# VH-VL binders against RNA-binding protein 26 (RBM26), part 22

Target 1, 75 residues: RNA-binding protein 26 (RBM26), of Homo sapiens (Human) (q5t8p6r532to606)
Amino acid sequence: TKLELRKVPPELNNISKLNEHFSRFGTLVNLQVAYNGDPEGALIQFATYEEAKKAISSTEAVLNNRFIKVYWHRE
Key: E = the ipSAE of ESMFold2; O = the ipSAE of OpenDDE; V2 = 0.75 times the mean of E and O plus 0.25 times the DockQ between their complexes.

## First folded at step 14 (VH-VL; framework fv_siltartoxatug)

Design x3 (from q4 with heavy chain D102G; at its last look DockQ between E and O 0.71; V2 from the best seeds 0.80)
Fold by ESMFold2, look of step 14:
Structure x3 (fold): chain C 75 residues (1-75), chain A 122 residues (1-122), chain B 107 residues (1-107)
Amino acid sequence: as target 1 above (75 residues)
Amino acid sequence: QVQLQESGAGLVKPSETLSLTCGVAGGSFSGYYWSWIRQPPGKGLEWIGEIYHSGSTNYNPSLKSRVTISVDTSKSQFSLKLSSVTAADTAVYYCARSPFFGYTDTGWFDYWGQGTLVTVSS
Amino acid sequence: DIQMTQSPSILSASVGDRVTITCRASQSIDSWLAWYQQKPGKAPTLVIYDASSLESGVPSRFSGTESGTEFTLTISSLQPDDFATYYCQQYDRYPLTFGQGTKLEIK
């Protein structure tokens, strides 16, 4: 249910911006910016796996930046 | 097999606008970023900018005040306008395709047009 | 902006030689790097992507490696078709940038 973002420009790595993009795929239950001490990282948690799968399978770049990476988070 | 072809005027006067079109054949227009890249004679490559089929653009900050890239998906074409040109804008201009297959499968250029020389001269 | 610095600028070699060319990024770019071959009067063509992945149809004598911010393109046994200029390109972040090129010419 968790997606990890990398390479988010720090000036765009904020809750408002990321929520604007990711909320279209489902309900966000957790959103952490600067995740794990990385100012370019973030953690996005959806309520369900299907919502997270829709997000990572999207054909739309995050915040109009195709180099923002989206991965399944490994715990 | 996808093919890209640049077209437009090869001679542009200083202070005028350089205008090019890239025609795309033999593949899907969706799911790719479409870029303009230039190469001054005898020199290296400079990325100008890109457009997605949705119309979203990203430009090289060094040129962004003078660049407009547009897309016409019904004709499978995208275009470049570079305003206020000088002799420094003389180059071979290429259009190129970059995949966006996923968030970790993007960024290289897998197909290029053959390039067109644009000379800026008074 | 990420600067890509290639070396050498010109490399003279003979058919059958093993050649290496190097590209250094001004900061970490992970593996987000491609190599292109360009012959005179032609557009570049993709050789390697993701630092080490060989593009379809490219001979296996081409290979790519990375160590830190240094990337290497190797041709294990140079063929006549391989004489060209080679460019690296990073795609870690905007703007996309290229190295200045390495001209591989016949000795």
Scores: ipSAE 0.815, ipTM 0.936, lowest interface PAE 0.7, mean pLDDT 93
Fold by OpenDDE, look of step 14:
Structure x3 (fold): chain C 75 residues (1-75), chain A 122 residues (1-122), chain B 107 residues (1-107)
Amino acid sequence: as target 1 above (75 residues)
Amino acid sequence: QVQLQESGAGLVKPSETLSLTCGVAGGSFSGYYWSWIRQPPGKGLEWIGEIYHSGSTNYNPSLKSRVTISVDTSKSQFSLKLSSVTAADTAVYYCARSPFFGYTDTGWFDYWGQGTLVTVSS
Amino acid sequence: DIQMTQSPSILSASVGDRVTITCRASQSIDSWLAWYQQKPGKAPTLVIYDASSLESGVPSRFSGTESGTEFTLTISSLQPDDFATYYCQQYDRYPLTFGQGTKLEIK
């Protein structure tokens, strides 16, 4: 249910913007910016696997930035 | 085979607005990013900005305040407006296509227009 | 912005020569690097993408390599049709940026 973002420009890497973008795919239960000490990293957690899958399968660029990478978070 | 073609006035006066259009033929307009790139005479290439078929744009910060890129999907074309031009804006202007495969980096340009020279002069 | 520095700016060579053009990024760009060929009065054409992937239709004598932030375009045996200006371009992040170019001319 967790997605990890990379290469998020710092000016876009905030709770408000990430919440706005990812809330369309489902319920966010956790959102962390600057994840793991990376100012361009973030962690997005959805309520369900299906919601997370929908998000990572989207054909739309995250925050209109096609170079932002989305990965399944590995615990 | 996809073809891109720039069109617009080749001469613009200082302080006026440069206006170009790129027509796309022979391929799908959706699913790609469409960019404008310019090249001053005898110099290198500068990325101006891009637009997705849905209308989302990204601009080079060096030109952002003066640049507007728009799209007309019904005509399979996209346009560039560059305001307050100076002699420094004299260049060959290219439109180009960039593939997009989702959350992968695909920022190269596989198809280009032939380019159109725009000269800024009084 | 990410600066792309090409070397040399001008390269003189002969048909049959093996030549290498270098592009160095000011920061890590992973493998997100493309090479273009441009002839006078023409638009650039894609040669290499993803640092080492050969674009369809491009002769196999062209190849690309990467090492850290350094990228190379190699032509194993120059043909008359290869004399042109070459540009590298990064697409790791916005804004997209190009190297200043390398003019490959006949010696």
Scores: ipSAE 0.832, ipTM 0.950, lowest interface PAE 0.6, mean pLDDT 96
ESMFold2 (binder alone), look of step 14: mean pLDDT 92; pTM 0.943

Design x4 (from q4 with heavy chain D102A; at its last look DockQ between E and O 0.60; V2 from the best seeds 0.72)
Fold by ESMFold2, look of step 14:
Structure x4 (fold): chain C 75 residues (1-75), chain A 122 residues (1-122), chain B 107 residues (1-107)
Amino acid sequence: as target 1 above (75 residues)
Amino acid sequence: QVQLQESGAGLVKPSETLSLTCGVAGGSFSGYYWSWIRQPPGKGLEWIGEIYHSGSTNYNPSLKSRVTISVDTSKSQFSLKLSSVTAADTAVYYCARSPFFAYTDTGWFDYWGQGTLVTVSS
Amino acid sequence: DIQMTQSPSILSASVGDRVTITCRASQSIDSWLAWYQQKPGKAPTLVIYDASSLESGVPSRFSGTESGTEFTLTISSLQPDDFATYYCQQYDRYPLTFGQGTKLEIK
């Protein structure tokens, strides 16, 4: 249910901008910027697995930057 | 398979605008980034910029003030305009495709046009 | 901007030789690096992506490795078709940048 972002430009790594992209895929229950002490990192949690799967399968770049990486969050 | 082909004037006068079109055949236009890359004679490669089918662009900061890339999805074409050219803009210009299959499957160029030489001469 | 520095600029070799070409990034780029081959009058063609993954249809004598910010392209037994100019390219972040090239010539 959790997705991890990497390589988000620090000047753009904020809740409002990330919510704008990811809320299209479902209900966000958690959104953390500068995740794990990484100013380029973020954590995004959806209510369901299917919403998270839809988001990671998207054909749209985050913040018009296709080098922002989206991974499944590892336990 | 997909084929890319550059077209446009091969000779441009200094201070004028360089204008090129890339035609795309044999594949989907959506789901890819479309780039312009140039190579001065005997020199290396320089990425100019890119466009997605939505019209979203990213440009090399070194050229940003002079470059416009546009797309016409109905014709499966994208274009380059480079304003205020000088002799330093003489190069072979390539169009190229970069996939965006997943957030981690992007960045390399899998298909290139043949390239077209543009000479800037006074 | 991430600078990609290739060495050597020119490499002379004979058919059957094992050759290596080096590309250094000015900062960490993870494995987000590609290698291209370019023959005179032709567009570049992809050889390696993600530092070490061989593109479909590329002979297995080509391989790529990485250590820190240093990346290498190796041709284990040089063939006549392999004489060309080789470029590395990073795709970790904008702007996309290429190395200056290595010309692989017949000795």
Scores: ipSAE 0.686, ipTM 0.904, lowest interface PAE 1.0, mean pLDDT 92
Fold by OpenDDE, look of step 14:
Structure x4 (fold): chain C 75 residues (1-75), chain A 122 residues (1-122), chain B 107 residues (1-107)
Amino acid sequence: as target 1 above (75 residues)
Amino acid sequence: QVQLQESGAGLVKPSETLSLTCGVAGGSFSGYYWSWIRQPPGKGLEWIGEIYHSGSTNYNPSLKSRVTISVDTSKSQFSLKLSSVTAADTAVYYCARSPFFAYTDTGWFDYWGQGTLVTVSS
Amino acid sequence: DIQMTQSPSILSASVGDRVTITCRASQSIDSWLAWYQQKPGKAPTLVIYDASSLESGVPSRFSGTESGTEFTLTISSLQPDDFATYYCQQYDRYPLTFGQGTKLEIK
């Protein structure tokens, strides 16, 4: 249910913008910016696996930035 | 084969707005990013900005305050407006196509227009 | 912004020569680097993408390599048609940026 973002520009890496973008795919239960000490990293947690899968399967660029990468979070 | 063609006035006065249009033919307009790139005479290349077929834009911060890129999917064309021009904006302006694949960096330009010279002069 | 520094700015060579053009990024860009060829009065044409992938239709004498933040474009044996200005371009992040160019001219 967790997705990890990379290469998020600092000006876009905030709770408001990430919430706005990812809430379209489902319910966010947790959102962390600057994840793991990376100012360009973020962690997005959805309520369900299906919601997270929907998000990572989207063909739209995250926050209109095609260079932002989305990965399944590995615990 | 995909073809891009720039069109617009080649002469613009200082403080006025540069306006160009790029027509795309011979291929799909959707699924690509469309960019404007300029090259002052005898100098290098500068990326101005891009637009996705859906209308989402990204601009070079150095020009953001003066740049507007728009798209008309019904005509398979996209346009550039650059306001408050000065002599520094004199350049050959190119439109170019960039492939897009989800979650893959594809920011190169595989097809280019022939370019159009825009001269800023009083 | 990511700065791309090309060297040399001008390269004089002869037909048949092996030549290498270098592009150094100011920070890591992984493999997100393209090379273009531009002839006078013409638009740039894509030669290499993803640092080492040869664009369709480009002669095999062209090749690209990467090492850290350093990238090279090599022409194994120069042909008359290869004399032009070459540019590198990063697409790791916005804004997209180009090197200042390398003019490959006849010695």
Scores: ipSAE 0.823, ipTM 0.949, lowest interface PAE 0.6, mean pLDDT 96
ESMFold2 (binder alone), look of step 14: mean pLDDT 91; pTM 0.940

Design x5 (from w6 with heavy chain G31N; at its last look DockQ between E and O 0.74; V2 from the best seeds 0.81)
Fold by ESMFold2, look of step 14:
Structure x5 (fold): chain C 75 residues (1-75), chain A 122 residues (1-122), chain B 107 residues (1-107)
Amino acid sequence: as target 1 above (75 residues)
Amino acid sequence: QVQLQESGAGLVKPSETLSLTCGVAGGSFSNYYWSWIRQPPGKGLEWIGEIYHSGSTNYNPSLKSRVTISVDTSKSQFSLKLSSVTAADTAVYYCARSPFYSYTDTGWFDYWGQGTLVTVSS
Amino acid sequence: DIQMTQSPSILSASVGDRVTITCRASQSIDSWLAWYQQKPGKAPTLVIYDASSLESGVPSRFSGTESGTEFTLTISSLQPDDFATYYCQQYDRYPLTFGQGTKLEIK
């Protein structure tokens, strides 16, 4: 249910901006910016796997920046 | 399989606006980023900017104040306008396609137009 | 902005030679790098993407490698069709930037 973002420009790496993009795919239950000490990283957690799958399968760039990377998070 | 072709005036006067159109034939127009890239004669390549089929744009900050890229999806075309040109804007202008297959599968240019020389001179 | 610096600027070689062209990024760009070949009067054509993946239709004599911020394009046995100018391009972040080019010419 968790997606990991990388390469988020630090000036855009905040809860408000990331919520603007990801809330359209489902309910966000957790959102951590600057994840794991990386100012360009973030963790996005959806309520369900299907919501997370819709988000990672989207053809819409995150915050109009297609180089923001979205991965499945590995524990 | 996909073909890109630049068109527009090859001679532009200083201080005027350079205007080019890229026609796209074959393949899908949607789900790709469409770029303009230029090359001064005998020199390297400079990315000008890009547009998605939605109309969303990203521009090289060095040119942002002078550049406009637009798209007409009904004609499978996108365009470049570069205002207030000088001799430094003389270059071969290419249009190019960049896929957006996924968030981790994007950024290279897989198809290019043949290029068109634009000369800025009185 | 990420600067891409290529070396050498000009490389003279003979058919059959093994040649290596280097591209260095001013910052880490992971593997987000492509190589292009350009012949006079023609548009660039894609050779390598993601640092080491061959584009379809490109001969296997072309290969790409990376170490840190240094990327290499290798042609294992140079053919007449390979004389051209080569450019690297990063796509880690905006703006997209190219190296200044390496002209590979007949010795």
Scores: ipSAE 0.824, ipTM 0.938, lowest interface PAE 0.7, mean pLDDT 94
Fold by OpenDDE, look of step 14:
Structure x5 (fold): chain C 75 residues (1-75), chain A 122 residues (1-122), chain B 107 residues (1-107)
Amino acid sequence: as target 1 above (75 residues)
Amino acid sequence: QVQLQESGAGLVKPSETLSLTCGVAGGSFSNYYWSWIRQPPGKGLEWIGEIYHSGSTNYNPSLKSRVTISVDTSKSQFSLKLSSVTAADTAVYYCARSPFYSYTDTGWFDYWGQGTLVTVSS
Amino acid sequence: DIQMTQSPSILSASVGDRVTITCRASQSIDSWLAWYQQKPGKAPTLVIYDASSLESGVPSRFSGTESGTEFTLTISSLQPDDFATYYCQQYDRYPLTFGQGTKLEIK
């Protein structure tokens, strides 16, 4: 249910913008910016796996930035 | 095979708006970013900006205040407007295609138009 | 912005020569680097993408390598058709940026 973002420009890496983008895919239960000490990193947690899958399968770039990377988070 | 073709006025007066259109044939707009790139005579290449078929745009900050890129999927076209032009905007303007794969780094240009010279002169 | 610095600006060589063009990024761009060939009066054509992947239809004498922030385009044996200007381009992040170009001319 967790997606990890990389290469998020600092000006885009905030709760408001990430919430706006990812909320359309489902319910966000957690949202962390600057994840793991990376100012360009973020962690997005959805309520369900299906919602997270929908997000990572989207054909639209995150925050209109096609260079933002999206990964399944590995614990 | 996909083909790109630039069209528009080749001569623009200072302070006016440069306007170009790129027609795309033999391919789909979907799953690609469409860019404008320019090259002043005898100089290198400068990325101007891009548009996705959904209308999402990104511009070079150096030109952002003057640039507008739009898309018309019904006509398989996308356009460039560059306002307040000066002699520094004289260049060959190219439209180009960039593949997009979801959340993978793609940013090269695999197909280009032949380019069109736009001269800014009084 | 990420600056791409190419060297040399001009390279004179002969048919059959092995030549290398270098592009250095001002910061890490991983492998997100493309090379283009441009002939006078023509649009650039893609040669290499992802630092070392050869574009379809491009002769195998072209190759790309990477080491840190340094990238190279190598032509193992120059052919007459290879004399042109070459550009590198990064696509690690916006704005997309090009090197200043290397003109490969006949000695």
Scores: ipSAE 0.849, ipTM 0.953, lowest interface PAE 0.6, mean pLDDT 95
ESMFold2 (binder alone), look of step 14: mean pLDDT 91; pTM 0.944

Design x6 (from u3 with light chain S53K; at its last look DockQ between E and O 0.80; V2 from the best seeds 0.82)
Fold by ESMFold2, look of step 14:
Structure x6 (fold): chain C 75 residues (1-75), chain A 122 residues (1-122), chain B 107 residues (1-107)
Amino acid sequence: as target 1 above (75 residues)
Amino acid sequence: QVQLQESGAGLVKPSETLSLTCGVAGGSFSGYYWSWIRQPPGKGLEWIGEIYHSGSTNYNPSLKSRVTISVDTSKSQFSLKLSSVTAADTAVYYCARSPFFSYTDTGWFDYWGQGTLVTVSS
Amino acid sequence: DIQMTQSPSILSASVGDRVTITCRASQSIDSWLAWYQQKPGKAPTLVIYDASKLESGVPSRFSGTESGTEFTLTISSLQPDDFATYYCQQYDRYPLTFGQGTKLEIK
């Protein structure tokens, strides 16, 4: 249910910008910017696995930046 | 499989606008970024910018104020305009394709056009 | 911007030699690096992507490795077709940047 972003430009790494992109795939239940002390990192949590899978499988660049990486979050 | 071909005027006067078109044959426009890259004679490569089929663009900040990239999906073409040119803009201009297969599978250029020399003179 | 610095600028070698070209990134770029070959009067062609993956149709004598911010292209036994200029390119972030090139020429 959780996706981890990397390489987010710090000026775009904020709740409103990330919500703008990711809410299209489902309901966001948690959104942490600067995740794990990384100013380019973020954690996105959807309500369901299917919503998260739709988001990570998208061919739409995050915030018009195709180098923002999206991974499944590991424990 | 995919073929890219640059076209446009090879001579441009200083202060005028350089204008090129890249025709794309084979494959789909979807899932790929379309870039312009230039190479001054005897020198290295400089990425100018890119466009997605949606019309979304990203430009090299060093050129952003002078560059416009546009796409015409109905003609399978994308174009470059570079305004206010000087002799420093003399280069071979390439169009190139970059896949976006996934968020972790993108960024290299798998197909290039043959390149076209644009000379800025007089 | 991420600067990509190649060395050497010019490399003279003979057919059959093992040659190594290096590219250093000014900061971490993970494995987001490609190598291109360019022959005179021609467009660049992709050799390696993701630092170490060989592009389809590229001979197995080409290989890529990485250590930290240093990336290496190796040709294990140089062939006549391999004399060209080689460029690295990072795709970790915008703007996309290339190394200045390494010209591999016949000794």
Scores: ipSAE 0.791, ipTM 0.932, lowest interface PAE 0.8, mean pLDDT 93
Fold by OpenDDE, look of step 14:
Structure x6 (fold): chain C 75 residues (1-75), chain A 122 residues (1-122), chain B 107 residues (1-107)
Amino acid sequence: as target 1 above (75 residues)
Amino acid sequence: QVQLQESGAGLVKPSETLSLTCGVAGGSFSGYYWSWIRQPPGKGLEWIGEIYHSGSTNYNPSLKSRVTISVDTSKSQFSLKLSSVTAADTAVYYCARSPFFSYTDTGWFDYWGQGTLVTVSS
Amino acid sequence: DIQMTQSPSILSASVGDRVTITCRASQSIDSWLAWYQQKPGKAPTLVIYDASKLESGVPSRFSGTESGTEFTLTISSLQPDDFATYYCQQYDRYPLTFGQGTKLEIK
């Protein structure tokens, strides 16, 4: 249910922007900016696996930035 | 095979607006980023900006204030407008396609138009 | 912006030569680098993407390598058709930027 973002521009790497983008895929239960000490990193947690899958399978770039990378988070 | 073709006036006066259109044929318009790239005579390449088939745009900050890129999916076309041109805007203008693989590898240009020279002169 | 610095600017070589063109990024770009070939009066054509992946239809004598922020385009044995100007391009982040180019000419 967790997605990890990389290469998020600092000006876009905030709770408001990320919430706005990812909330359309489902319910966000957690959102962390600057994840793991990376100012361009973030962690997005959805309520369900299906919601997270929808997000990572989207054909639209995150926050209109196609270079923002989205990965399944590995514990 | 995908083909891109630039069209528009090749001569523009200073302070006027450069206007070009790129027509795409032989392939899907959807699922790709479409860019404008220019090359002044004898010089290198400069990325101007891009548009996704859905209409989302990104511009080079160096040109952002003067650039507008639009898309017409019904015609498989996208356009460039560059306002307040000067001699420095004289260049061959290319349109190009960039694959997008849903958060995976993307960013190169696999297909290019032949380019069209736009000369800014009074 | 990420600056891409190519070297040399001009390279003179002969048919059959092994040549290498270098592109250095001002910061890390991972493997997000492409190489293009451009002949006079023509649009650039994609040669390599993702630093080392050969575009379909490109001869196997072309290859790309990466080491940190340094990238190389190598032509193992120059053919007459290979004399052109080559550009690297990063797509790690906006804005997309190109190297200044390397003109590969006949010695």
Scores: ipSAE 0.848, ipTM 0.953, lowest interface PAE 0.6, mean pLDDT 96
ESMFold2 (binder alone), look of step 14: mean pLDDT 92; pTM 0.945

## First folded at step 15 (VH-VL; framework fv_siltartoxatug)

Design y1 (from x1 with heavy chain F101Y; at its last look DockQ between E and O 0.85; V2 from the best seeds 0.84)
Fold by OpenDDE, look of step 15:
Structure y1 (fold): chain C 75 residues (1-75), chain A 122 residues (1-122), chain B 107 residues (1-107)
Amino acid sequence: as target 1 above (75 residues)
Amino acid sequence: QVQLQESGAGLVKPSETLSLTCGVAGGSFSGYYWSWIRQPPGKGLEWIGEIYHSGSTNYNPSLKSRVTISVDTSKSQFSLKLSSVTAADTAVYYCARSPFYSYTDTGWFDYWGQGTLVTVSS
Amino acid sequence: DIQMTQSPSILSASVGDRVTITCRASQSIDSWLAWYQQKPGKAPTLVIYKASSLESGVPSRFSGTESGTEFTLTISSLQPDDFATYYCQQYDRYPLTFGQGTKLEIK
């Protein structure tokens, strides 16, 4: 249910913008910016796997930046 | 096979607006990023900006204030407007396609138009 | 912006030669690097993407490697059709940027 973002420009790496983008896919239960000490990293957690899958399968770039990478988070 | 073709006036006066259109044929317009790239005579390549089929745009900061890229999905076309041109804007202008694989690989240009020379001269 | 520096600017070689063109990024771009071939009066054509993936239809004599921020395009045995100008391009982030180019000419 967790997606990890990389290469998020600092000006876009904030809770407001990320919440606005990802909330369209489902319910966010957790959102962390600057994840793991990476100023360009973020962690997005959805309520369900299906919601996370919808997000990572989207045909739209995150915050109109196609170079923002989205991965399944590995614990 | 996908084909891109630039069209527009090849001569523009200083301070006027350069206007080009790229027509796409032989493939899907949706799901790709469409870019404009230019090359001054005898020089290298400069990325101008891009537009997604949905209309979202990104521009090179060096040109952002003067650049507008638009799309007409019904015609499989996208356009470039560059305002306040000077001699420095004289170049061959290319339109190009970028594959977009969601959140993974994207950013190279797999298909290009033949390019069209735009000369800025009084 | 990420600067891409190619070397050499001009490379003279003969048919059958093994040649290598280098591109260095000013910062890490992972593997997000493409190579293009451009002949006079023509548009660039994609040769390599993702640093080492050969574009469909491109001869196998072309190859790409990466090491840190250094990338290379190698032609194992030059053919007459290979003499052209080559450009690298990063797509790690905006704005997309190209190297200044390497003109591969006949010796």
Scores: ipSAE 0.881, ipTM 0.961, lowest interface PAE 0.5, mean pLDDT 96
Fold by ESMFold2, look of step 15:
Structure y1 (fold): chain C 75 residues (1-75), chain A 122 residues (1-122), chain B 107 residues (1-107)
Amino acid sequence: as target 1 above (75 residues)
Amino acid sequence: QVQLQESGAGLVKPSETLSLTCGVAGGSFSGYYWSWIRQPPGKGLEWIGEIYHSGSTNYNPSLKSRVTISVDTSKSQFSLKLSSVTAADTAVYYCARSPFYSYTDTGWFDYWGQGTLVTVSS
Amino acid sequence: DIQMTQSPSILSASVGDRVTITCRASQSIDSWLAWYQQKPGKAPTLVIYKASSLESGVPSRFSGTESGTEFTLTISSLQPDDFATYYCQQYDRYPLTFGQGTKLEIK
């Protein structure tokens, strides 16, 4: 389903950069940068729960920055 | 039980390159960031930079033009090179481990080496 | 860079005392804060991570709390082994930074 990113450096918070990391885990059906007015936030939506679960369980830092946080998004 | 041990020359001449190696025993490289941290005598701690087992690095911007950190996974070692040293680089140098258990569970240092004093003097 | 400011610089106390050491971040760091103990001639050792989680093997007399950008390390009943210098460290973002230290001395 949906993952929420926080603390993404604003200069790296763009569609191509985030797609570079997250598309390896599955099909992205939605990707929003600067989510909810937060220049450090993003929303990532996969086609399936299993794909989102693989992404959040990864041991690979987002954009070579291990302090970019990945959470399950709550509606 | 993980053990970290720094090694290298304790005396380096100004303008030359400081070079240290950290040997890691009792654990694996995967899932951890490997850092260098220094402490000038009688002063506080400064993070120099880190390396992941993949070879990916992050450096303190204050030092990044002079710092290279590398890893040799076959030897369970990682290394620091700091070029163009001055007296201001005299410090105890520590290697340290930082876990990456998850995107929300990373960033502290759970194991440290004993530290090695490097003096920059002519 | 996020600056971490500790107070006091030196704290004198007696065995059995309750002591507190504070660390203030120059901006919000959520709970991404660790505390370390360092004895002379030795490397730092982890006491607390995530602002309030005790590291394995650390006595329960140690605790950590946070309020806004201010973080506190408390030792509820000081023991002889606790006299050391204490450092806080933020890990909210690069570069990782430490406070300047608080030396806890026997009175």
Scores: ipSAE 0.801, ipTM 0.935, lowest interface PAE 0.7, mean pLDDT 93
ESMFold2 (binder alone), look of step 15: mean pLDDT 93; pTM 0.956

